# Ledger of designs, part 169: VHH binders against q84jc2

Target 1, 232 residues: q84jc2
Amino acid sequence: MSKMRNLVEEKFLEFYESWVIQLELYLHQLLIAHNNNTMSETELRHLISKLTTHHKAYYTAKWAAIREDVLAFFGSVWLNPLENACSWLTGWKPSMVFRMVDRLRKSRVVLVEAQVKKLEELRVKTKFDEQKIEREMERYQVAMADRKMVELARLGCHVGGESVMVVEAAVRGLSMGLEKMVKAADCVRLKTLKGILDILTPPQCVEFLAAAATFQVQLRRWGNRRHYVTHS

## First folded at step 9 (VHH)

Design pb61 (framework vhh_8fcz_2)
Fold by ESMFold2-Fast, scan of step 9:
Structure pb61 (fold): chain B 232 residues (1-232), chain A 125 residues (1-125)
Amino acid sequence: as target 1 above (232 residues)
Amino acid sequence: QVQLVESGGGLVQPGGSLRLSCAASGFTFSNYYMNWVRQPPGKGLEWVSGINSDSSYTTYADSVEGRFTIIRDNDKKMVYLQMTSLKTEDTAVYYCARSLDELQALFEEGYFDVEGQGTQVTVSS
């Protein structure tokens, strides 16, 4: 049946469900820390470290999975349709997190001028890296429509062991291209996350991480509860 | 076992160019992200540049972006650093270092394991 999941999809679904449950528990701790003005810098740094380690664990599992089957991450079975619709190259769009950073300007833990300048520099670099990946994705899509790929698709319609091998090689090539782009996008995400955390104070980091985790958790809840009528 | 041998350093005038080489052995080179790191006189290690296993992604420190280019050749098990528009601030011992991936390079940069002797780059008039 067409609804049968492969082993990579089943394994990552199990991982992701567990990972999200732990994210919700960390979000609870972040919200408590944000409302507790008595928490020490050491305690806040420890909590921030738990969150960064948690995000690193996600990318470690993801990169192992995309090496096996990158296509599983386009229209992922562990994500609901809303989460999939909000995805940019299999994850969050890096520049969008600066909208969450804007909230820190209006919070009780006010950004100083030096932080504002560093965040603006990081925002500009993030957008530049993002655009480079988008151009690469455009080139990839154009290459898929190239005459040679059309010829390979025609060959794949013929019955024979040799045509099967040629088609399998072409599909492998396409998957390798997508894997490179997904990893490049993830590197921009990680560089952006690290850059923000390096600029912010521990209380500001807690507030930022709480905002990001809240958005991710709520998006999942909204998508799971909302009725979608889809045919595609 | 694991060996990384840096070469190509020397004395160069400001504005000049230099190409550093790193020869890797004792591990599966194509499985690793490769980095250049440097140690200026009297300072700690500073990450300079990184390149992923298939060369599809490169990263640079702000201080060198637009001036340096990192290249790798998996067949030869080599990584290179092409340096242009050199400044006196680029004076350092340069090392190549491996990491498992971009994650280790980005989040654990202060803990790079430098295996070789490095190659000295001196930028002076």
Scores: ipSAE 0.005, ipTM 0.352, lowest interface PAE 10.0, mean pLDDT 82

Design pb62 (framework vhh_8fcz_2)
Fold by ESMFold2-Fast, scan of step 9:
Structure pb62 (fold): chain B 232 residues (1-232), chain A 125 residues (1-125)
Amino acid sequence: as target 1 above (232 residues)
Amino acid sequence: QVQLVESGGGLVQPGGSLRLSCAASGFTFSNYYMNWVRQPPGKGLEWVSGINSDSSYTTYADSVEGRFTIIRDNDKKMVYLQMTSLKTEDTAVYYCARSYDELQALFEEGYFDVEGQGTQVTVSS
């Protein structure tokens, strides 16, 4: 076990807690903008830009962290068990956000036919990119059970330097494969988010971002209730 | 000194194939998102394709999707564009361009830090 893994986890936990607090502040601004029709297009674009920058800050920090220890993102200590259970390759499943977009069809700010067509094209492309990554993950999981990996696991049962070094080299190889898959998944997430924001008008972007942030914040609160103990 | 050198262009018949190469020097190539961009005669720059720093993600303009493939070799500091089923509309000067901010490149396809000198591709009978 590397001590560097503890430092990565501690550093990202601190980052993530601050990032979520700021997300909640942006959510309040999005809800105010959504409920009031008084904001100009320029003001709405500025708010959308703040949210986009905030999400980019998350992936900047995440990619630095996975470079050091990608395994910290599988069963993350900064996420509660419900958040971890709902994760797909260390984050939200890209295609799921289209369910949030469905709300816009019934909102005050109605989608036009051209937008519906573009969103469907984006949904299909997003699903295709997801399936490609899922096939790669399946191959990775099968490879972990091959004869050579089973032999390395057996060697790990022996106490001694040579066996330990061989097993550690195999674990490093596994983490490199996971890092590439997580990065590919994050690229799909970012392109899906950008694609949706490019198709939607500023008021529709605000509604979409508010729905997404609300879900993320509520999922965290629901899961944290599991950890709440009134006995203290 | 940052340098990008494109090569591999030429005259090709419609339906033909070409492979473009870009040799990078003067910067840490493996840290950069790389793009291919083209300029058709009398028109502005058009983004064609992109590849992230570790090759885990590639993206293409709708006009070239399924016909072009972007590849990179970090050890050789090269990026390539494999072009198949070429059309007369693909006639352009092709440039290799880097994006310093990989995350920004995923959000803004039009942002390039450096463009090379280009290589001419002409598709005609």
Scores: ipSAE 0.535, ipTM 0.800, lowest interface PAE 1.8, mean pLDDT 85

Design pb63 (framework vhh_8fcz_2)
Fold by ESMFold2-Fast, scan of step 9:
Structure pb63 (fold): chain B 232 residues (1-232), chain A 125 residues (1-125)
Amino acid sequence: as target 1 above (232 residues)
Amino acid sequence: QVQLVESGGGLVQPGGSLRLSCAASGFTFSNYYMNWVRQPPGKGLEWVSGINSDSSYTTYADSVEGRFTIIRDNDKKMVYLQMTSLKTEDTAVYYCARSWDELQALFEEGYFDVEGQGTQVTVSS
């Protein structure tokens, strides 16, 4: 019995495995920079740039892949069941990132009042954008249950050129709607990440990126275990 | 609350010039790449031009290269689009939009963060 996957899933699986390996290497560099305090501001900015470029590479590859098959990202084969269970519209939930930011209050470099205010404003905007997307997704799911879609599903049971063409058009429309929503969610992710990095100092950016990468890597490791018990 | 208010549109003859303005508020303007996008009648959004945070880098769609100039003033929180040699094909509602960088702007493909009502540009005799 072999694993059954389409070409888009196979290509993205190969990309994602390599991308995660590189993320772990960058995490190692972030932890060294954070713990040793030996790097200049210029060196820290260069490291932060490598991380932002790495994340942009992910979204570049993802958007190319969803153009071909957006459904591959709903129940992704390159993610384990725990990672899939924690996904919000094919990726991390933007507002969750502010919990990583809260860790900076315990760091050696404390947030100043102006930063706290800007982060709170960004958090409120991020939650608003999430709610807007959630409402759009709900409308999409409701539209799938509309009489028109139910009738198209019934037509799909018949053999005939006209019925086949109508079903194909409906499937294309559904895929385009999902692609739009996934891109909208990814734009909120990118805006949230950029917003946080713009507010933070380079040492705080390193600590934040290290916390985010640590969480992502650990979640993957925990989910790759058949069963685990967490006490938290 | 993020607000982008476009102005300066109007009716102009082919070969004419027009200057569009966009006033930004509710975010740290100097941290964002700023874009002009347009929506021609019956079509989707089309990216026109972009400018980075410190004005050191500008980009233009092939259709407007050499005719349009994008400018920003961080102190006033304004972005402008100077349009020359206008063509009938330039007729559209023009919007300003923020992005993280040029790459994000190019990959939006109609999903631009359009906060304002836009400004109508009509090129006709």
Scores: ipSAE 0.000, ipTM 0.199, lowest interface PAE 12.0, mean pLDDT 81

Design pb64 (framework vhh_8fcz_2)
Fold by ESMFold2-Fast, scan of step 9:
Structure pb64 (fold): chain B 232 residues (1-232), chain A 125 residues (1-125)
Amino acid sequence: as target 1 above (232 residues)
Amino acid sequence: QVQLVESGGGLVQPGGSLRLSCAASGFTFSNYYMNWVRQPPGKGLEWVSGINSDSSYTTYADSVEGRFTIIRDNDKKMVYLQMTSLKTEDTAVYYCARSPEELQALFEEGYFDVEGQGTQVTVSS
């Protein structure tokens, strides 16, 4: 049977499409700022603030949506298959943004020794927080196969009202566990992003945000190109 | 109406342990990011630790990492700070503090809209 979108999926799809269009517009502003050395520090900080506010809007909408249906974010209908394949707990893997920081080190944007040290400290802390979440995901997956869950699955094969109520409670419990893990991952993402922006100068922030947005937009275009050939 | 009440402070020897408690009332506690903040004698406020609404994320100041643990109980409307390996530098009035919005707490450390009255922690021989 064909999969139909639920209300949460439809609402977030509309939000996400609009959010990505605005991200592309901000990316063009970041690229202009990066190429024009005439912008003041105040103007650069204002542009960085617009990007930060845009990301906050995404997580505000996401956390409202996962409260209603966290499973919509595992195999999301608003993401193409390539974007879904590259997701780590419903979003970007926090430690991977340091590869974009590594590009700054290889460019003519000179990172001073103190910044390099702080970025390495942040990278280590981010990987530690990430591994902690991965261990919780392992425990979650193992718990799904334990005796209690197997018994609840057996009950779900019966049409009695009592078994339906018990199964519904178990499914809600599983969803709450996933919601908790997704929020933990998002907190690490936001803290990592904030940490990088606090270490970098405004021109370096603009280049970093431009690199991150470019990667996100290009990943979507690469996946859509493949999808378009298949379904056009 | 919105109130935070700290307790559990006292005199403790270096290397000792102490547990602080904060009782919240007058708001939906489970919707808020909660913090511990301290003020050492003659100094400004220093952020110590934070915990998000569902306890899925905790964070600590470098000076207390590995020694302090923040815990919350949403059913009891309580937040706790378990302190171990206490140092003389930990001497301060400790405040429980509420962040205005959970997402804002991740971007603006040290922005609180409600603070309690404080509890004194003194680490000395």
Scores: ipSAE 0.444, ipTM 0.773, lowest interface PAE 2.7, mean pLDDT 86

Design pb65 (framework vhh_8fcz_2)
Fold by ESMFold2-Fast, scan of step 9:
Structure pb65 (fold): chain B 232 residues (1-232), chain A 125 residues (1-125)
Amino acid sequence: as target 1 above (232 residues)
Amino acid sequence: QVQLVESGGGLVQPGGSLRLSCAASGFTFSNYYMNWVRQPPGKGLEWVSGINSDSSYTTYADSVEGRFTIIRDNDKKMVYLQMTSLKTEDTAVYYCARSPWELQALFEEGYFDVEGQGTQVTVSS
């Protein structure tokens, strides 16, 4: 388990650093597209597709990694402390993206009433899915604290082959439960992102994706600077 | 050979219930996102419901949400669709379909590569 956790952390750290560099390059393209208004709808859709493909690449790598060691994603070594503090079940909180959508109401590309209604319906659905996962997480934490862990602690006082096997089985069960919760959270993230992009026009999608990428990149920069600021 | 075999269709009255089953073979069932899709008479394919590889996430078309439940059993290599409060508009041939990439299935409606033989559901008085 320890050896596999180190290998997973090493591989995902290398992946994530490259992924963030590419996200910054895509953010630059999104900002140019947003500011110039010269791109065709086809060109905007192509740029949006590059961003969605980039996010799918992240979840492809993440799901491969959590299959090996889901715990690597709780307190990730590739994230700074601020990024980790802002994490909800190993990633962004799905309902948080609606705050970025709210910014579009103050932009020059105005949301029509039909879009506002669909976004509110999606917000309610996203909140419902989010709360369902939070209840499952609470139940899991209670079970860890009270039942299975007490039983394992009693067995662990006697070091032997039988105790080792029972502990290994319980840890495997715990990891599988966490993997399912992380995948459920990621599914809500992907469906929320898809739903927003389906409701918005291509120029609005570019503005939304630019806002989301800007926040992600800036959060990383703020956390890195905060961590290393010692002489202010 | 990849096979998906649907069953459980039939004639049912409006407001009734029906349970569809899909038996999978010829592939690693537990690695795939599974879907139910339907084709009403004279219309194209309509995506109905989906379930990810480990059952941690289920999703439904707006037209069936609250009325249908998708379930999978990886040990038995089965996916089910429990239908309640059936409407005449639910009349269709129902197909079981797998998605080649789970993440793509979450992002795109109609992202499936293998459809089964189909099972006819008729909702009428």
Scores: ipSAE 0.459, ipTM 0.776, lowest interface PAE 2.6, mean pLDDT 85

Design pb66 (framework vhh_8fcz_2)
Fold by ESMFold2-Fast, scan of step 9:
Structure pb66 (fold): chain B 232 residues (1-232), chain A 125 residues (1-125)
Amino acid sequence: as target 1 above (232 residues)
Amino acid sequence: QVQLVESGGGLVQPGGSLRLSCAASGFTFSNYYMNWVRQPPGKGLEWVSGINSDSSYTTYADSVEGRFTIIRDNDKKMVYLQMTSLKTEDTAVYYCARSPYELQALFEEGYFDVEGQGTQVTVSS
């Protein structure tokens, strides 16, 4: 339903704005921890746990929302145009995080050879999972085109209330396929994040999470600034 | 009444194949992340494989990757484990287990709340 679609968008917009504010607060704590080399492993693990819980909360809310209206996540109203332009299947591209990990090779928190090997193995697996999903998206787009042709033909034959029912049924069918694909992409994101955190030491995890959060927050700020500047 | 019933175990030669089945009842099967876990004789539980609620994502333990395939049929309320190239080290009681929260299962491979009766798999030369 159109009204239901608006409510899903409004509710997730409210959730996302508060989620980003909390992410900025966690980023502040990560930067303090990264700059102060006196924190215990227990304190660092506690902070890392707060970040992983925060990301899990995002996916919990997202999966509830896509069940209601997955199309809201393709061109999201809670994201600015720059954030939307950088999206891969409604979120960050999993392999992108290895660019942030690469910076750890040149930091004070240097990676040992065993970690480098495990990260490369994880990168290869992540790339493989991405390609599998991209092939599934290609198949879905072909199926979607065939389905749309059939539905357009039906719509031409059923005018009025009957045509509304047919359109609603077609949209539901397409949405279920998209939901499945978005969930697959999110599962790859979560397993990639978990894999990196399992390989890295607590200080390296803090540096990685700080880099990732900095990029996410900064991308939002750059996009919001340009939106105001280009508004005319 | 929540119930998981495993079947399909047996004695098989190294290099052989076997298909395990798990029949679920008493809950909305299509809402749950499902797992196969195993317990070798005299050892603790080892997570083997997982599949999310809509089959869009599957995971495997390193020890079984490329040899085992997890499949689910939500209409029949079944989860399967297709095992190939079986090794003596695969000898264990295999259990079907559900995870109460799908997202938690992705971060904690041992996160499951219901185990079935189990089915014995013995790989011997």
Scores: ipSAE 0.429, ipTM 0.764, lowest interface PAE 2.7, mean pLDDT 85

Design pb67 (framework vhh_8fcz_2)
Fold by ESMFold2-Fast, scan of step 9:
Structure pb67 (fold): chain B 232 residues (1-232), chain A 125 residues (1-125)
Amino acid sequence: as target 1 above (232 residues)
Amino acid sequence: QVQLVESGGGLVQPGGSLRLSCAASGFTFSNYYMNWVRQPPGKGLEWVSGINSDSSYTTYADSVEGRFTIIRDNDKKMVYLQMTSLKTEDTAVYYCARSPLELQALFEEGYFDVEGQGTQVTVSS
């Protein structure tokens, strides 16, 4: 129902705005840590742990929300149009984070050859997992043009009690399919993030997380600067 | 009362196949990330494979990748491990284990509860 849909959107919008504010605060701490060579390994690990916990909190809230209304995440009201345009299956494209990693090779903190090899192996695996999900999305999009879907669309033009129930069941089935694809994509995102953090040293993790957070925050600011406002 | 009951183990020759089963009861099975874990003779627990709540994502230890397949059936409250190309190094007691928090299972290898008695797999000529 639209009422339940609106409540999910309102609650996630409130959550996301608070989550982004906290991300900006963590980004500030990451930048201080990156520029200050006096922090201990224990202190750096604690900061990295705060960021991983913060990202886990996002996926905890997201998975609860998609269970109620996955369609809210396709064209999200809490994202500006630029953020929505840059989304791949409701979030960042996993392989794109390796562009942030590639910038580490040109930074103050030099990657050793063993790390470069492990990162390339992870990149290949991440690309393979992405392609698998993209094939599933292609199959889903083709299924939208299936004879059964066409028949359900015709049925929806002629309102009747049992017809309404059949259409509602079909819509729920479609939503469950999207929910599974979004969760698969999020699992690849989480495993890619974990894999990178496991390969990198604590100072390199801080630099990587700072680069990723900077891009996310700046993308939001660039989109907002266009003064595109849905409501005043 | 939470219960996990493993079965399907046995003696098999190298290169052979076995299918392990785990029957779950006493909890909402479809909400949990499920794992297979093994304990070789004289060694500690080793994580083998995991599957998320809706089967949309599976993961494997490097030692079993390409040889083992994890499957779940939420309606039957079952998780399975299809093992092929078995090696002597696969000899172990195999346990079915649930992860209390699905997101932690993706970040922390070995984040699970082992509650069953296990099923013995012996790979020997």
Scores: ipSAE 0.508, ipTM 0.766, lowest interface PAE 1.8, mean pLDDT 85

Design pb68 (framework vhh_8fcz_2)
Fold by ESMFold2-Fast, scan of step 9:
Structure pb68 (fold): chain B 232 residues (1-232), chain A 125 residues (1-125)
Amino acid sequence: as target 1 above (232 residues)
Amino acid sequence: QVQLVESGGGLVQPGGSLRLSCAASGFTFSNYYMNWVRQPPGKGLEWVSGINSDSSYTTYADSVEGRFTIIRDNDKKMVYLQMTSLKTEDTAVYYCARSPTELQALFEEGYFDVEGQGTQVTVSS
């Protein structure tokens, strides 16, 4: 399909900046709801639905973008260096979300034994899915290194149009394999997020989503502060 | 005209194996998340397994994890369910079902379109 380099980066940068601004607005609403004991269960479920829809919008945009240029998501220009350093396969590491769930246990939010058991079962399954993807990625990287070395060696033996075609075929192969890995990782992320929200009560969901959004917003702000001390 | 045609069911002894097949037509198969669902005698529909459009992600109900394997072939427009170590509790009519979108499948696991007549699996001695 489209080989227009960096257009995907420009379009997704614009999308992501708007998406983060809206996330901060939802975080404000989550914090108000968390401190308001008068909100009905229906009102809390509506707010949770807004956040879920917001995350769905992110993955809709992301998957459209990776079909055009998956490599744009490895070392993304719309993320600062700190955000990129904390990324696992182009996004958050699914098992890290259970650290935020652990914070709920230490707050005034009380989890019943049945919830604790279901969360532990989900944590184990999420860890297993993560490890499976990590093994697949390692196997893919080894195979791609072997192919690249063979193709680079061939370029030393023959110069001309067919050399360009060999390099382009290798890049297409790399992109298709990475797209598959990124989609697998995103599926684990979405399943983990849904699993947690299904286990928690609406007030607990609000506190969890507030904690997650706070961490995401703070990480971005911390990384951006680093750039303010760098003289251009 | 969307069609899903299931086959491969039959009578099998406990501990046995069966492979179910689903032939899809009338839609762009490679764009859809695909599921296997079953209906035991006198009960409602129960989700069994799912596979995303490019086979990079598969999921299973706790009751079948480690015993069943879901596979798809986009070129042939086929979904398969390889069943091993079958139990009497696995007795059901098995249906192939598509999900409207990949994202809806991941957040709304119970939402799927069942079109075909299914294939009967009976596990008994």
Scores: ipSAE 0.554, ipTM 0.811, lowest interface PAE 1.8, mean pLDDT 85

Design pb69 (framework vhh_8fcz_2)
Fold by ESMFold2-Fast, scan of step 9:
Structure pb69 (fold): chain B 232 residues (1-232), chain A 125 residues (1-125)
Amino acid sequence: as target 1 above (232 residues)
Amino acid sequence: QVQLVESGGGLVQPGGSLRLSCAASGFTFSNYYMNWVRQPPGKGLEWVSGINSDSSYTTYADSVEGRFTIIRDNDKKMVYLQMTSLKTEDTAVYYCARSPDDLQALFEEGYFDVEGQGTQVTVSS
């Protein structure tokens, strides 16, 4: 049919815009907490919990949406071109988050040697998990080039109703494979995020989450600003 | 009644292999993240491996990575732990454990709402 008839895309666009607005509000709270040395550990843990709950809400909505249409997440309409260009398997690349962690070493919050060791161990584990997923993607791409898939694609361009049904079934099968790969990538993202938060102290968690949220919000603003500038 | 029943433990020599099984009943197995946890003699519980609801993600403790494989069969309501290259340090009671869901499993370390009875694995020459 058409790109604009996809109900999953419309629903997730509405969800995502609201989710980002709330992320910006949480970012303001994180920045206030970062500049306030009088906030208790309990108060900081509560704020960290609000952020983790917010990210859980994102993955709850995402996994429901990919069950219906995983392809909506490849080149998403709710993301600007810059955000889409920075995506790895429909989201942030897990190992890249350690660049945010590296900033903690140069900030007012100081990492102890034991934390540095645990973060390096987590980085290695995260890269290993990413490589496993990338091998699955390679196998999927090889399977897509299989003679049967090529023939089904050709049939979809040139024939009537019976062939349309067969092609639709094949596309559904391919989408199930992509759904599993996206879920695997998201699991690595969530384990990486949780691992970092478990290693860091509450003040360090606040600084890390503020850095991550700042990057996400600014990337969106940079991309939206450039998108509104049209070329002749 | 929600129940997890482990089997397949036994005595094996170093370098050997064992396959543990866990039979689930009384719940919609395909909605839950499943784990293997072990307790070595005189030590606390340690998490060994996990698998999400659709088998798209598996994860392992560093000590068993490359030697153990977790698999599940949602139709049969089974989760398995294939153990190879066993070491004396792998001697423990192995428990099958359920997490509430995939997302909760990723954010709640050491929280299992159901655990099995355990099966003894002894690795000795």
Scores: ipSAE 0.566, ipTM 0.811, lowest interface PAE 1.9, mean pLDDT 86

Design pb7 (framework vhh_8fcz_2)
Fold by ESMFold2-Fast, scan of step 9:
Structure pb7 (fold): chain B 232 residues (1-232), chain A 125 residues (1-125)
Amino acid sequence: as target 1 above (232 residues)
Amino acid sequence: QVQLVESGGGLVQPGGSLRLSCAASGFTFSNYYMNWVRQPPGKGLEWVSGINSDSSYTEYADSVEGRFTIIRDNDKKMVYLQMTSLKTEDTAVYYCARSPDELQALFEEGYFDVEGQGTQVTVSS
C-alpha cells in the first residue's frame, strides 16, 4: 500500500512537470493568436481544441491516479506551497474562472448582452454545484467523528487479525468517499470550462484560455520564486 | 452485443410521477457516463439528464431541474430516471444513451454512441 503510494506520487510528478511545460508552449501560441488578427476561425478553433485536449489529458491521468491514491492529491508533492494554498478540493475553484471572464467585459473586444446573461446563468449554476460539494465535504468531516469510526480507530490501536481487516475496509471506504468528492469537483470544473467556451466566440475563447494559462503559470513561478528566496 | 433497454413508460396525469429504468449489457457499465434523452412528437432529440460513472456528479436540463432525479446502480448495471411533477410538455419517447468517453460527455452536447429503443411517456388528462 505505502510502496504503491510513493510510486503514484512519483509517476504523477513526472506527468505534471511535462504537462506544465506543454501548457507554457500552448500559452505562447495563445498569446500569438490573441495578438494576430489574421488567424481564421478554423485555425482558432483548432488551437482551442488543443487546449481542451490538453486539459482532458490532465483529468485522464488524475482520475487514474486518484483510483490508486486519492490522498496524494491533498497536499500534492508536485505543487509548491502557494499552489497548494490556492487549491480547492485538489484543483482550481470553478467559480474563480468568472473573475477571468470579468476581464473580458472590460476588454476592447467586449461581450454582447446575450453572452453576459448566459455567463451569469452559468456562474449561478457553478456556485450552486460548488456549494453542494462543500456540504458533502462538511458531512464527510463530521462523519470522521462518528461513533462507529471512533470505535474502529480504537480497534486499530489494539491490532489483531480480524480487527486489522475491519479497520482496513473502513479506511478504504473513507478513501473512496474522497475520490467521489474529487471527481465531483472535477466534473464541475470541466462543465464550467465547457460552458464558458461554448458562450464565447473563438477570439474570446483564446483570450480567456490565455488569461487562465497565464494565471496558472505565474502562480507556479511566484510560489517557486518565494521558495528560492528562502533558500538564498 | 452492446444493448440498452428502457422500461417504465406509460400514460400519467399532469402532476403525476413515473420511474424509468434502463438495463445495460455487453459493456463495462461502471466505466461510462450515462444519459437520458427524449424526443417529443414531431421534434428533435433533447438531452434531459446525465450521471457520471461513480454517481458523484449529476446534471439536468433546465426544463426538468428539481423535478427529475437520475440514479445508477453499477452492480445491477441499471440507470433510472425518477420523474415527478410531470407536465404535458414532458410527453416524449425517452431514451437511455451512453457517452463514448466520460470526459467527452462533459464537453459534448448530444453526442452518444449507443442509444436504447426508447420508452413512451404520455402526460395527459
Scores: ipSAE 0.646, ipTM 0.853, lowest interface PAE 1.4, mean pLDDT 86

